# VH-VL binders against NAD kinase (nadK), part 13

Target 1, 268 residues: NAD kinase (nadK), of Syntrophomonas wolfei subsp. wolfei (q0aze0)
Amino acid sequence: MKIILVNNRFKENTEKKAQEIAGQLSALNVEVIIDNGLDEPYAGTVDFIMVLGGDGTMLRAARRYGQRAIPVLGVNMGTVGFLSNIEINELAEYLPLILREEYSLEARMMLEVAVFQQQSLLTRVFCLNELLLRSNSPRMLSFALEISGQKLEPYRGDGLIVSTTTGSTAYSLSAGGPIADPQLDAFIVTPVASHIINKRPLVVSPEREISLHLLEEREAIIGIDGQIKMDFGAENRVLIKRAPHPLLMVNLKAKPFFTSIDRSLQRQ
Below, E stands for the ipSAE of ESMFold2; O stands for the ipSAE of OpenDDE; V2 stands for 0.75 times the mean of E and O plus 0.25 times the DockQ between their complexes.

## First folded at step 21 (VH-VL; framework fv_ragifilimab)

Design t2 (from c1 with heavy chain G56D T59Y S100P Y105A; at its last look DockQ between E and O 0.01; V2 from the best seeds 0.00; counts 0 for: pae E 14.0 > 2, placed apart)
Fold by ESMFold2, look of step 21:
Structure t2 (fold): chain C 268 residues (1-268), chain A 121 residues (1-121), chain B 113 residues (1-113)
Amino acid sequence: as target 1 above (268 residues)
Amino acid sequence: QVQLVQSGAEVKKPGASVKVSCKGSGGTFSSYAMYWVRQAPGQGLEWIGVIIPIFDTAYYNQKFKDRATMTVDKSISTAYMELSRLRSDDTAVYYCARGPYRDYAYGMDVWGQGTLVTVSS
Amino acid sequence: DIVMTQSPDSLAVSLGERATINCKSSQSVLYSSNNKNYLTWYQQKPGQPPKLLIYWASTRESGVPDRFSGSGSGTDFTLTISSLQAEDVAVYHCQQYYSTPYTFGQGTKLEIK
């Protein structure tokens, strides 16, 4: 059995703990690959991914491995969040279940984001929470939003968030979007607007295709899961679809979404 | 009913730092830009900068860029402005204010009550 | 930086009479794409923060009395109080919101004669 342990190299606690867990797994004849974010993603066949850290580390794991249909377990290292399943001090208790594959999987929709310059594809990325289009200057953006070829009235404002239901508790929430049950598949389109622009968030079928481009020359940024940033100008457009594969989150311990909302949001 | 409530007056020595807080209520905090403006005794208003809470992105008047730091804690709807290496000409009332950042919108429509910062030896 | 220059620095006007305050910007604050002047007026009473009065050069903020009006375009702007009331005694500031830093005029103190 081969497992990837994902951590953040620059956080001392997670690096030390990853080595300890790797030792325990090796003693059980489990091959362990440590992904601390510095090397290219491991390309070989893997049976399981264990993420040591908070939501940010899980987001990176989802982008690197989420399309590969590998079970992913979030292990909380003390940071309150929405994407961990068990605590680090419980891992030894649950290891036998992991090794016997006695757990359930919860599918979480991901976004496929394609960014173009004119007609050329520049990059394609996958994300778990959201794409953010925002102004990178004191000036508002004027931009077009299309949903499955249907052009909405032009947007004028600071930006727009297109999120999954998993991402509904991230930037979308801060911009006034609804909290959504992560078991639902949907896009949540949340404007980032002046209070003089009265546009409401939209909840959109995951089968729709969402397109964005600027209507005037302006400095803008596309943000992915709050972790990847790229310049976005009048020569660019972005296409957003449901990713081909959901993130497969491991469920070992019941963690009721609704009863945990207030604790997790206090960090925001 | 939208309100901005600032931290209380402070007296500092030259070379110290001050951190002024600004807590918002009665609306969506993250939808607006947060501005910082100061007014020295008997003087006009001086724009320090703006922070956009949703993006956690700040733009500063270059006069203050090396010494001012603006931050936001969205979970408690609170903005902060820290000014370091204080000198006597930093004595002023410091205001937070909100408004849209967009160049197609109006100015600052809600202001905090002001925080007097006095820098003296 | 766009320099905002107000005139006069102080003004004394009799109750019920017209008060006029001028504001000039060193560069146009008219954004041609939307035809809006990014010019605001604030009223500041002693010991209080500024209060938004007029935005986009001529649009009154909600709750501002009809006696306040703004006019002008490009670089030259005027705040007019058509019939001065005792409660209008304040310092008035103009500000451009066109480009950073969003500079203010030096202020005009309005007093009753």
Scores: ipSAE 0.000, ipTM 0.440, lowest interface PAE 14.0, mean pLDDT 85
Fold by OpenDDE, look of step 21:
Structure t2 (fold): chain C 268 residues (1-268), chain A 121 residues (1-121), chain B 113 residues (1-113)
Amino acid sequence: as target 1 above (268 residues)
Amino acid sequence: QVQLVQSGAEVKKPGASVKVSCKGSGGTFSSYAMYWVRQAPGQGLEWIGVIIPIFDTAYYNQKFKDRATMTVDKSISTAYMELSRLRSDDTAVYYCARGPYRDYAYGMDVWGQGTLVTVSS
Amino acid sequence: DIVMTQSPDSLAVSLGERATINCKSSQSVLYSSNNKNYLTWYQQKPGQPPKLLIYWASTRESGVPDRFSGSGSGTDFTLTISSLQAEDVAVYHCQQYYSTPYTFGQGTKLEIK
């Protein structure tokens, strides 16, 4: 068995824990690769991905490895989040199950985000939570939203979020989007401070494609999962589709999503 | 939050045996190795051995191999170190300490409070 | 067995001044496979167990003040306290965990001058 440990190089405690866990796994004749912010994702074949940290680390891991259809386990290290399945102090208990591959998987839809310069592809990324288009100035954006060839009325506002159902509890929620069951596949299109009062979020079929472009010469930014930022101008277009592969999240322990939502909301 | 609590001080006669316990709390007991270190009065630290609960494997300093026995009861997260045929120069504070093992070891990061073992006639 | 030798045995340093403790191993504790030095520094105050300060020769344990630093590679290592504080009075121990039996230096007693 070969396992990748993904941690956050900016958090020393996660690095130390990764080394510790690597030692334990090595003692069990498991090959271990530590991704501590490698410049490039590990290219070799692996059987299992263990994410040490919070939701942010999981999002990074998903972007780096999610398209490879490898089981991914979130191991929480004392943070509050939605993407971890077990706590670090529970790992020893569940390690035998991991090694015997006795776990269930939950498929989570990811986004395929393609950014173009005219007709040329600039970048393509897979992400677990959302794409954000927002103004890079205090002024509102004017942009076109197209869904499966259907051109909607121009949007005016600070921006727009296209989120997965997993991402519904992330920035989309803060922008007034609906909470969605992460077991449901759908796009959630949430306006960010639209000039149209009560502009409603859209729940869109995962079979559709979403296209965005600016209708004016103005600088904007594209954000991915709140971690990647890129400039976005009038010459750019973004195309959002369902990723061809879902993230395979490992379920070792039952996690009550809806009750967790209640707790999370109470803390805000 | 992780703590190791050791048994109380012991006074023993030469030739006797002593068994020190070390109970872990606040963490995963089996995920770490338990090291045993002693310190004679006014002296440096001396490594006795290590036991790896998950594998039920122990490694001893050859100096103590014939007299020391390390064991664990995983069900109660407790490690034991027994030293037999005690002599006066065994008088020391005995520590348990947790740490990783093998290639990724980085030392002992959590220590027990120590157990004074006095050997006197 | 790897023999660890600290120097000096005792050291008196004025408050605010730099304290330097050396540790030498009889053989290299650098592991070629991961390029890490299996060397640890501990601080021990009277009546207390040792406290982990530095591991991998130069990595500071969480919660350890920045004034503590470890350096060196192979067989020669140094613990430095950039500005000695009153609470730093203690015995400091180096340890190799490169090969069993793990061995400690004899300790260095650090006092305020």
Scores: ipSAE 0.000, ipTM 0.497, lowest interface PAE 11.0, mean pLDDT 91
ESMFold2 (binder alone), look of step 21: mean pLDDT 90; pTM 0.934

## First folded at step 22 (VH-VL; framework fv_ixekizumab)

Design u1 (from a2 with heavy chain Y104S; at its last look DockQ between E and O 0.02; V2 from the best seeds 0.00; counts 0 for: pae O 7.8 > 2, placed apart)
Fold by OpenDDE, look of step 22:
Structure u1 (fold): chain C 268 residues (1-268), chain A 121 residues (1-121), chain B 112 residues (1-112)
Amino acid sequence: as target 1 above (268 residues)
Amino acid sequence: QVQLVQSGAEVKKPGSSVKVSCKASGGTFSSYAIHWVRQAPGQGLEWMGVIIPIFGTADYNQRFKGRVTITADESTSTAYMELSSLRSEDTAVYYCARGSYRDSYYGMDVWGQGTLVTVSS
Amino acid sequence: DIVMTQTPLSLSVTPGQPASISCRSSQSLLHSDGKTYLHWYLQKPGQSPQLLIYEVSNRFSGVPDRFSGSGSGTDFTLKISRVEAEDVGVYYCMQSIQLPYTFGQGTKLEIK
């Protein structure tokens, strides 16, 4: 068995723990690769991914490895979030099940985000939570939203979020979006400070495509999962689709989503 | 040990449809892809399609021109292959086989026992 | 589609003697990841196919060491150092580098 341990190099405690776990796994004849985000994603075959840390680390892991259909386990290290399944002190207990591949998987829809410069593809990114389009100034943006070829009325506001159901408890929530069952596949389109006071979020079928572009010569930014940032101008277009592969989240321990919402949100 | 158990032999009329099942046991159904391969009497092997149950996505050999539909039920660890508009040339033993979608290097390592489908007027 | 061509299509071998089967692909089976997606299957009489060799030269679990695979790019060979009665059946090469997967015609191995 080959396992990738994903940690955050900026958090010393996660690095130390990754080394410790690596040693333990090696003693069990498991091949271990540690990914602290410094190097390129490991390109070889892998059987399992353990994410040591919080939601941010999980989001990075998802972007790096999610398209490879590898089981991903979130191991919480004292933070509060929605993407971890077990606690670090529980890992020893569940390790035998992991090694025997006796676990269930939960498929979580990801976004495929493609950014274009006119007709040229600039970048394509898969992400677990959301795409954010927002103004790079205190002024509102004017932008066009198109869903499966249907052109909506122009939006004016600070920006727009296109989120997965997983991402519904992230930035979308802060912007007034609904909390969605993570077992659903859907887009959540949440306006950010729209000039229309009662502009409502949209719940959109995962079979549809969402496109955005600016209607004015202004500078904006595209944000991915709050970790990737890129400039976005009038000559750019963004196309959002359901990713061809979901993230396979390992479910070792039952985690009641709805009963834990209030607790999790209060701690954030 | 992992096993794939297929449904029994079928006799069908031309123009009808057949649906063959493949139930997996002894392993994690969601960890693998299920391929379908057929073999006409005295002939070689022909790849028909594949499904990744956990993704719900299937790919097909275009030679079948849309006549084949592959589905999977994770709750029962069962994959299905339906072939429509049957013709005599579709008479064959149909196999399901397990493959990896995470690491496809090992090929198809577990095969069902095969299901004979006979198409005759 | 990638065309797989096996030679010979039939082979009669005296027990204890070696056998060799060739498989050629219409395009390279070497992937950018460094792996070559060529596999060998054996279908014994009245049975389902079984995996024999994967990735050109790796014996699958339980496969005797008298079986060996070699080759690169578009030319591959399966060898049996000492043919036994239990080796009777039809051997197939298969590529899995792209869809659709394709098989060779098969090589029928018989005992003299």
Scores: ipSAE 0.015, ipTM 0.538, lowest interface PAE 7.8, mean pLDDT 91
Fold by ESMFold2, look of step 22:
Structure u1 (fold): chain C 268 residues (1-268), chain A 121 residues (1-121), chain B 112 residues (1-112)
Amino acid sequence: as target 1 above (268 residues)
Amino acid sequence: QVQLVQSGAEVKKPGSSVKVSCKASGGTFSSYAIHWVRQAPGQGLEWMGVIIPIFGTADYNQRFKGRVTITADESTSTAYMELSSLRSEDTAVYYCARGSYRDSYYGMDVWGQGTLVTVSS
Amino acid sequence: DIVMTQTPLSLSVTPGQPASISCRSSQSLLHSDGKTYLHWYLQKPGQSPQLLIYEVSNRFSGVPDRFSGSGSGTDFTLKISRVEAEDVGVYYCMQSIQLPYTFGQGTKLEIK
């Protein structure tokens, strides 16, 4: 058995804990790879991913490993979030079940984001929560949204969020989008400070293809899960689709989504 | 499962234009690249240009500068290639082919049957 | 434009024997994403081209194991371990790292 332990050495005390857990696993003849964010993602075959930290650390793990169809367990090391399943002080209790592979999996839709310069692909990235298009200057953006060949009337405002249902409790919520059941597959398209009065959030089938481009040259940014940032100009296009593979989240402890919403939101 | 079906053979006079169609079926159209490639009799393959229909614009091989226009109609899932100011050396089989950015640039994984265009007086 | 040069341009092979086709590019086909955008196509007599190998060494779906690709940078090779009658046709390498896409001149494979 080979496990990746994902932590963030600069945000939490996760590095020390990762070494402790690696020692415990090595004593049980489990091979352990530490991913603290400094090195490139581990490219070899892996059976399980354990994320030590909050939702931000989970988002990085999902981006790095989510398309590899590997079980991912969120272990919270402080503030309870939406993406952790167990607390760090419960890990010893659940470790035998992890090692025997006695757990269930919950699939979470991811986005595939492809950014182009004209017709040339610049980059392709996967994310768990959202893509954000936003202005990077005092001026509003004017931009076009197309959904499966259907061109909507132009948008004008600070930007747009295209999120998964998992991402519905992140930026999308702050911008006025709905809270969605993460077991649903859907895009949630939420305008940010729209100047156009009748632009409401849209809930869109995961089979749709979403395209964005600027209608005039402005300083804009594409943000991915609040962690990746790239410049976006009038010659760029972005295409958003459902990713080929969902994130496979490990479920060891029951965490009812709906009864925990208010408590989890206190931590954002 | 996806298929590309092209329009039939054409005979043209020098100086005229030809417009070849490429209809996609059995799959998604708007987000896939549609390439045009030609092959003169007994010759190799020559890439002419590409369109990704949802983007609405095309890129061209500059060798054909000003003579080729590639368009797409999403409502009919059909791409078009128009070549103007025809010369006898434009006699060739014209292929459309599908490419996907998702699978790390397969290049062209699905090809149409080809359309023979003969330019003669 | 990236020039793609194939050798040999014609190849005559006894059935059951191996064949090898070389393709060289005028510049590296290695993209900054770590992938190498070199592909091989076969055009059988009277047919449209078909994809055989993508990204240097990956066999496309349905392509027999006797086909293999190798190489890096600017130097690439397609090998057929045991040539069969159905393998006759013209083989093309192609780069898709930058527009315009360009093909090699083709290598005609025939059975002796």
Scores: ipSAE 0.130, ipTM 0.647, lowest interface PAE 6.3, mean pLDDT 87
ESMFold2 (binder alone), look of step 22: mean pLDDT 91; pTM 0.940

Design u2 (from a2 with heavy chain I54R Y104S; at its last look DockQ between E and O 0.01; V2 from the best seeds 0.00; counts 0 for: pae O 11.8 > 2, placed apart)
Fold by OpenDDE, look of step 22:
Structure u2 (fold): chain C 268 residues (1-268), chain A 121 residues (1-121), chain B 112 residues (1-112)
Amino acid sequence: as target 1 above (268 residues)
Amino acid sequence: QVQLVQSGAEVKKPGSSVKVSCKASGGTFSSYAIHWVRQAPGQGLEWMGVIIPRFGTADYNQRFKGRVTITADESTSTAYMELSSLRSEDTAVYYCARGSYRDSYYGMDVWGQGTLVTVSS
Amino acid sequence: DIVMTQTPLSLSVTPGQPASISCRSSQSLLHSDGKTYLHWYLQKPGQSPQLLIYEVSNRFSGVPDRFSGSGSGTDFTLKISRVEAEDVGVYYCMQSIQLPYTFGQGTKLEIK
């Protein structure tokens, strides 16, 4: 068995823990690769991904490895979030199950985000939570939204979020989006400070494609999962699809999503 | 570990141009943004611009009014900063620094050793 | 541009005593994504700047726990609980919420 341990290079405690866990796993004849984000994602075949940290680390892991259809376990290290399944103190208890591959998987839809410069593809990213288009200035943006070829009325505002149901409890929620069942596959399109008061979020079928571009000669920013940041101008287009593969999240411990919403949100 | 190694010190005449290089080693290049920051003698830090080598896109501090050009070569993992129409007040140590465009940590976590550029008649 | 203002500009501290540096921004550094884009750097004498704190209160790897950051909106503070000789240098706050990135003037910390 080969396992990737994903930790946060900015948090030394996670690195230390990764080393400890790596030692334990090695003693059990498990191959271990530690990914702290400094290097390119490990290109070799692996059987399991263990994420040590909070939601941010999970999002990074999902972007790096999610397309490879590898089971991913979130191990919380004292943070508040939605994406961890067990606590670090519980890892020893569940390690035998992991090694025996005795766990359930929950498929979470991811986004495929393609950013173009004119007709050229600049980048393609798979992400778990959301894409954000936002203004890079105090001025509102004017941008076009198309859904499966249907051109909507131009949007004006600070920006727009296209989120998965997993991401519904992330930035989309802060922007007034609905809380969605993570077992549901859907796009959530949430306006950010629209000039139209109470402009409603859209829930869109995962079978559709979403396209965004600016209607003015201004620069904006594309954000992905609150972590990736890139410039977005009039010559750019973004195309959003359902990723071809979902993130396979490991469920070692049952977590009641809806009963934990209030608790989780109060802690943030 | 990741290191940024910059080119050596430069002495330039007013009106000329200088091009400083910044080579990344020990890690990835395309996964990060490269910032340029300068520091005049005894002064603070001034952000000059940034490039994302992966996309070839650069942004600049408009205070430099078009005198700065930042480029990158992914094949050599090297970023460049060219400053034209040099003035005496451009005398400074110029730093390249690595920032993230993929992670939520927008601070600059790795810095070059700095390149002293002296502009004098 | 966002103006970053540090106080004091210089600080002389007896080893073992605490130190505090303030940083104020001309506008809020809190983004709608819930993150606050304020960072602290230390430049030791003759060295390049190094990251100490990112996003207000997170210590970068290798940074001793005697360093702490706090604040919100436009007011931020870097604290050193017990200043050591190795802490001598110039401290800078920086905002990264929008381009251009801007630094405070710097605070020079010296040992008495």
Scores: ipSAE 0.000, ipTM 0.466, lowest interface PAE 11.8, mean pLDDT 90
Fold by ESMFold2, look of step 22:
Structure u2 (fold): chain C 268 residues (1-268), chain A 121 residues (1-121), chain B 112 residues (1-112)
Amino acid sequence: as target 1 above (268 residues)
Amino acid sequence: QVQLVQSGAEVKKPGSSVKVSCKASGGTFSSYAIHWVRQAPGQGLEWMGVIIPRFGTADYNQRFKGRVTITADESTSTAYMELSSLRSEDTAVYYCARGSYRDSYYGMDVWGQGTLVTVSS
Amino acid sequence: DIVMTQTPLSLSVTPGQPASISCRSSQSLLHSDGKTYLHWYLQKPGQSPQLLIYEVSNRFSGVPDRFSGSGSGTDFTLKISRVEAEDVGVYYCMQSIQLPYTFGQGTKLEIK
């Protein structure tokens, strides 16, 4: 059995804990790869991914490994967020179940984001929460949104968020989008500081294709899960689709979404 | 499963133009790349250009500069390649092929049957 | 443009024996998204090309297990473990990391 331990190198406590867990697993003849964010993602085949940290560390793991159809377990090192399943002090209790593969999986939709210059693919990334298009200057953006070839009236404002249902409690919520049940597959399209009063958030079928481009020369950026930033100009377009594979989140411990919403948000 | 069906063979005189059609059926058209590839008799494959129908504009191999126009019509799920100012060396089989950006490769997984264009006096 | 060089250009193989085709690119085919955009096609006599292997080593749907791909960076190999009569045709490698897309010159496989 080979696993990846994902941690955040800027959190010294998680780094020490990752080494401790790696030692315990190695003693059980389990091969362990530590991904602390410094190196490129491990390219080889693995059986399981364990994420040590909060929602931000899970977002990085999802981007790096989410399309590989590998079970991913969130282990919180503090206050439980939206994406952690167990606490670190519970890990020893659940390790035998992990090693015997006695757990269930919950699928979480991801976005596939392709950024183009003309027809040339510049990059393709996957994300769990959202894509953000925003101005990178004091000036507003003027941009076009198309949904499955249907051109909406132009947007004007600071930007736009295209979110998964999992991402509905992140940036999209702060911009006025709805909280969505993460078991649903959908896009949530949320304007950011729109100067067009009739631009409301949209909930869109995951089978749709979403396209964005600028209508005038402006400095803009594309943000991915609040962690990757890319320059975006008038020569660029972005296409957003449901990713080919959802993130497969390990469920060892029941985590009721609806009864925990207010508590989880208050701890943000 | 998508199929690509091309228009029939054509015989053209030098200096004229040809427009080859490529109709997609059985699958989604608008979010996939449609490529054009030609093959002269007894020769290898030569990539000519690509369009993603949603974008409406195409990218071209520079060696065809000014002579090739690639378009798409989403309403009919049809892509077109027009080659102008035909020369005898343009005699070739012209293929359309679908590439899928969604599967993280721009390889060509579905090919049309090919259209023979013969340019002769 | 990225130049794709195949060797050999022609290969004559007795049925049941292995075959190996090499492809070299003039620059790395590793994209910043972590994937390597090298593909293999077979054009059987009188037919359109068909995809065999995508992204170095993944067999396309319906391709027999006797076809395998390997390599990294700029050097790639297509192997056929046991050549069959139906494998006759021209094999092309192709890069899709950068426009214009480019093919190798082709390797003609014949049965001897």
Scores: ipSAE 0.006, ipTM 0.531, lowest interface PAE 10.7, mean pLDDT 86
ESMFold2 (binder alone), look of step 22: mean pLDDT 90; pTM 0.938

